# VHH binders against TRIO and F-actin-binding protein (TRIOBP): the designs that were tried, part 22

Target 1, 110 residues: TRIO and F-actin-binding protein (TRIOBP), of Homo sapiens (Human) (q9h2d6r1778to1887)
Amino acid sequence: LNFKKGWMSILDEPGEPPSPSLTTTSTSQWKKHWFVLTDSSLKYYRDSTAEEADELDGEIDLRSCTDVTEYAVQRNYGFQIHTKDAVYTLSAMTSGIRRNWIEALRKTVR
Short names: E, the ipSAE of ESMFold2; O, the ipSAE of OpenDDE; V2, 0.75 times the mean of E and O plus 0.25 times the DockQ between their complexes.

## First folded at step 27 (VHH; framework vhh_gefurulimab)

Design y5 (from x6 with Y112H; at its last look DockQ between E and O 0.02; V2 from the best seeds 0.00; counts 0 for: pae O 5.8 > 2, placed apart)
Fold by OpenDDE, look of step 27:
Structure y5 (fold): chain B 110 residues (1-110), chain A 123 residues (1-123)
Amino acid sequence: as target 1 above (110 residues)
Amino acid sequence: EVQLVESGGGLVKPGGSLRLSCAASGFTFSSYAAAWFRQAPGKEREFVSAITSGGSTYYADSVKGRFTISRDNAKNSLYLQMNSLRAEDTAVYYCARDERGSGTPWMEYYDHWGQGTLVTVSS
């Protein structure tokens, strides 16, 4: 099966991983990445070329994913991936893209 | 007694690769978050990469796309695969444990550290 791939942005705190809390309160910045959804993880890269070169920028282990929810953000259409470790805030360019990603990710919830 | 022991450091040429290891004892790595930090001569210790108890990974911007952190639960060990090494990667590399399980770039939250292993990147 082909994995779902595409461009999104992830909210990163300067030098800080995503917070375990539901709300990011510190000054954060959005970083655009090429995302690849596998059976057990969401990987993200600088771009598709980086993916081919296995130059990983980060990975969210979805085996501990407990929920995926829409989340209001200033930049485009946001949603959050909830894991036992942290909450990751992402943003898609369109509402449709967000919906598709949320649906795909929810299928990985154990 | 909790202990972390790094190994794998050495001299390597720019563009080369090196794999660091961190052997844990007295606790189970998979129940914690773990991270690599590094300290270059005359500089402050800085965050390099972390892996959460859940297996998520993240990296400092300076090493993204070049370094990969991983964990072997059977060996109770942490690893840092370093590719495309640069002179500025020269440092003593430390592994550390975060009992919170989420990892952090702030070293004050880590309760146990290894003694470090020296990585020298030079032509």
Scores: ipSAE 0.025, ipTM 0.382, lowest interface PAE 5.8, mean pLDDT 88
Fold by ESMFold2, look of step 27:
Structure y5 (fold): chain B 110 residues (1-110), chain A 123 residues (1-123)
Amino acid sequence: as target 1 above (110 residues)
Amino acid sequence: EVQLVESGGGLVKPGGSLRLSCAASGFTFSSYAAAWFRQAPGKEREFVSAITSGGSTYYADSVKGRFTISRDNAKNSLYLQMNSLRAEDTAVYYCARDERGSGTPWMEYYDHWGQGTLVTVSS
């Protein structure tokens, strides 16, 4: 089993439009979460206590994942998870953390 | 708002000693585990030592017996006493926090990091 946990950030786009100051404010925002990799999904929580209480912030269905690639971001070390329906952009605090996550995630694709 | 600021790095001869400090602010330091990691030139960041919120300590094998981690919750500070320093201890040293309070050698479990302090050990 490719079980892995850790802190990363994800670009989170709720169903509502961005703030009214779109032209002067970032259209995307990074949100830090506690990520938990399973064999079929990447789940994320506010922290490890929320994981214990099963209080999910979000979930990426890895069954439809087609690729996981490094992606340049302004801060930290970014990568993308490509799925049938969406592209998720994440970032890790160090390049080693990014590498370890990409390696673990790619095992669910292959 | 959360800040971790390392200090105490510098140039030291082999066999010498240094004490590193990490000043914590913007959170309840006593509730967190804290740790030191290091990154040598051309190498990956690696675990050095951790101290739990309850005061239990852990060390990488390469530093056992030479380094001592401690904390002072009243001063919101983490320390690393480094003795019998060797050339292979040359690295940037980072402090980090773990909200679970239990510490771990895995970098991924630490949600906030300082900017680091450079320790150079050379003759």
Scores: ipSAE 0.244, ipTM 0.646, lowest interface PAE 3.9, mean pLDDT 85
ESMFold2 (binder alone), look of step 27: mean pLDDT 89; pTM 0.905

Design y6 (from x6 with S56D G101R; at its last look DockQ between E and O 0.85; V2 from the best seeds 0.00; counts 0 for: pae E 3.3 > 2)
Fold by ESMFold2, look of step 27:
Structure y6 (fold): chain B 110 residues (1-110), chain A 123 residues (1-123)
Amino acid sequence: as target 1 above (110 residues)
Amino acid sequence: EVQLVESGGGLVKPGGSLRLSCAASGFTFSSYAAAWFRQAPGKEREFVSAITSGGDTYYADSVKGRFTISRDNAKNSLYLQMNSLRAEDTAVYYCARDERRSGTPWMEYYDYWGQGTLVTVSS
């Protein structure tokens, strides 16, 4: 049940609110992954070979998703997936790819 | 670091020719399919042509018979020979790689892209 696949980037850590500065805080970094939308989740893998082997890098549970919306970022064409537990920030190479992903995600979360 | 660098763009009159090049570095170019996409101002990026790691070629209908994709694996280079250019070929042309080696026309399947080279076809 793979509804949509493609390359995007995701921030290493789900978006944090403005936090007090700590001496050990690190700058969030974009990581490129192969994303696969299923019937209830957005899975991501190192590449399509890892998908074939079911070796996940991560998974976003869309059953708890409350919103999917465009979000301005420094990198390409950003959007966010808001869930009850976290906010995930992704970016797509083109605005068309972003639009298609948002549409597919919204259909999944209805 | 994976790098794709396009060159050879410029201004050309309708009916003219240009040859685009894409220099690949930071990966084993011969193991990947590679493709050209283009994006006209105000338009969505679209597939132009792809070549598999084995040398099979694919073309968008709008460029068949006018454009020829090729690769030189010894030089880590991808080429697009564009003949009989038309005003509608005006776009930024992007080189991209496909780790699945299939040469798909779907741009979501390409993981690395060049910065593009501008081709302007005008009188």
Scores: ipSAE 0.339, ipTM 0.724, lowest interface PAE 3.3, mean pLDDT 87
Fold by OpenDDE, look of step 27:
Structure y6 (fold): chain B 110 residues (1-110), chain A 123 residues (1-123)
Amino acid sequence: as target 1 above (110 residues)
Amino acid sequence: EVQLVESGGGLVKPGGSLRLSCAASGFTFSSYAAAWFRQAPGKEREFVSAITSGGDTYYADSVKGRFTISRDNAKNSLYLQMNSLRAEDTAVYYCARDERRSGTPWMEYYDYWGQGTLVTVSS
């Protein structure tokens, strides 16, 4: 089973794990990661080598995902993953990449 | 810091030729895969050509037989020789790096991109 993978950036608040947020704050920082979509989660790593080594940097539980929406950001093409517990803000390099990720993620919405 | 800088874009007539360059810094091209993508006005960015760290090359069907991707290790640069240019080749051309070293037509696999260089093919 081949899952969708690729580079994106996630907007992180100071500290880990990312704090739930409905809007972009001035104190947030963009962090580039290698993302891997599974049937139940969105995992992200430093790079593909880290994935192979199972060195996880973070994970979004998609079992509680309620929506995935485009979101205007200053940097590239943004979108948000809405879960019951938090909203995660991500950014893709191109509009096409964003569309593909949103489509893939929406298939996990129950 | 990793950087990619494209150059060589310009205005050419149909049937003409153009050679694009991509200068890399902060890393060695020969240790990675690299690719050219392009984005025409009002269209999405699309794959053009890729070269693996091993030197294997791949091309989109629309450019096969007309375009040639190559790498100069001494100059740490990537090139795209474009022959028999058509109006539909008009686009901003981007250089990108694949840290997996395998090359791919999927742009989400590329972690660094250049700013792009404009190629206009017009009578």
Scores: ipSAE 0.829, ipTM 0.913, lowest interface PAE 0.5, mean pLDDT 93
ESMFold2 (binder alone), look of step 27: mean pLDDT 86; pTM 0.877

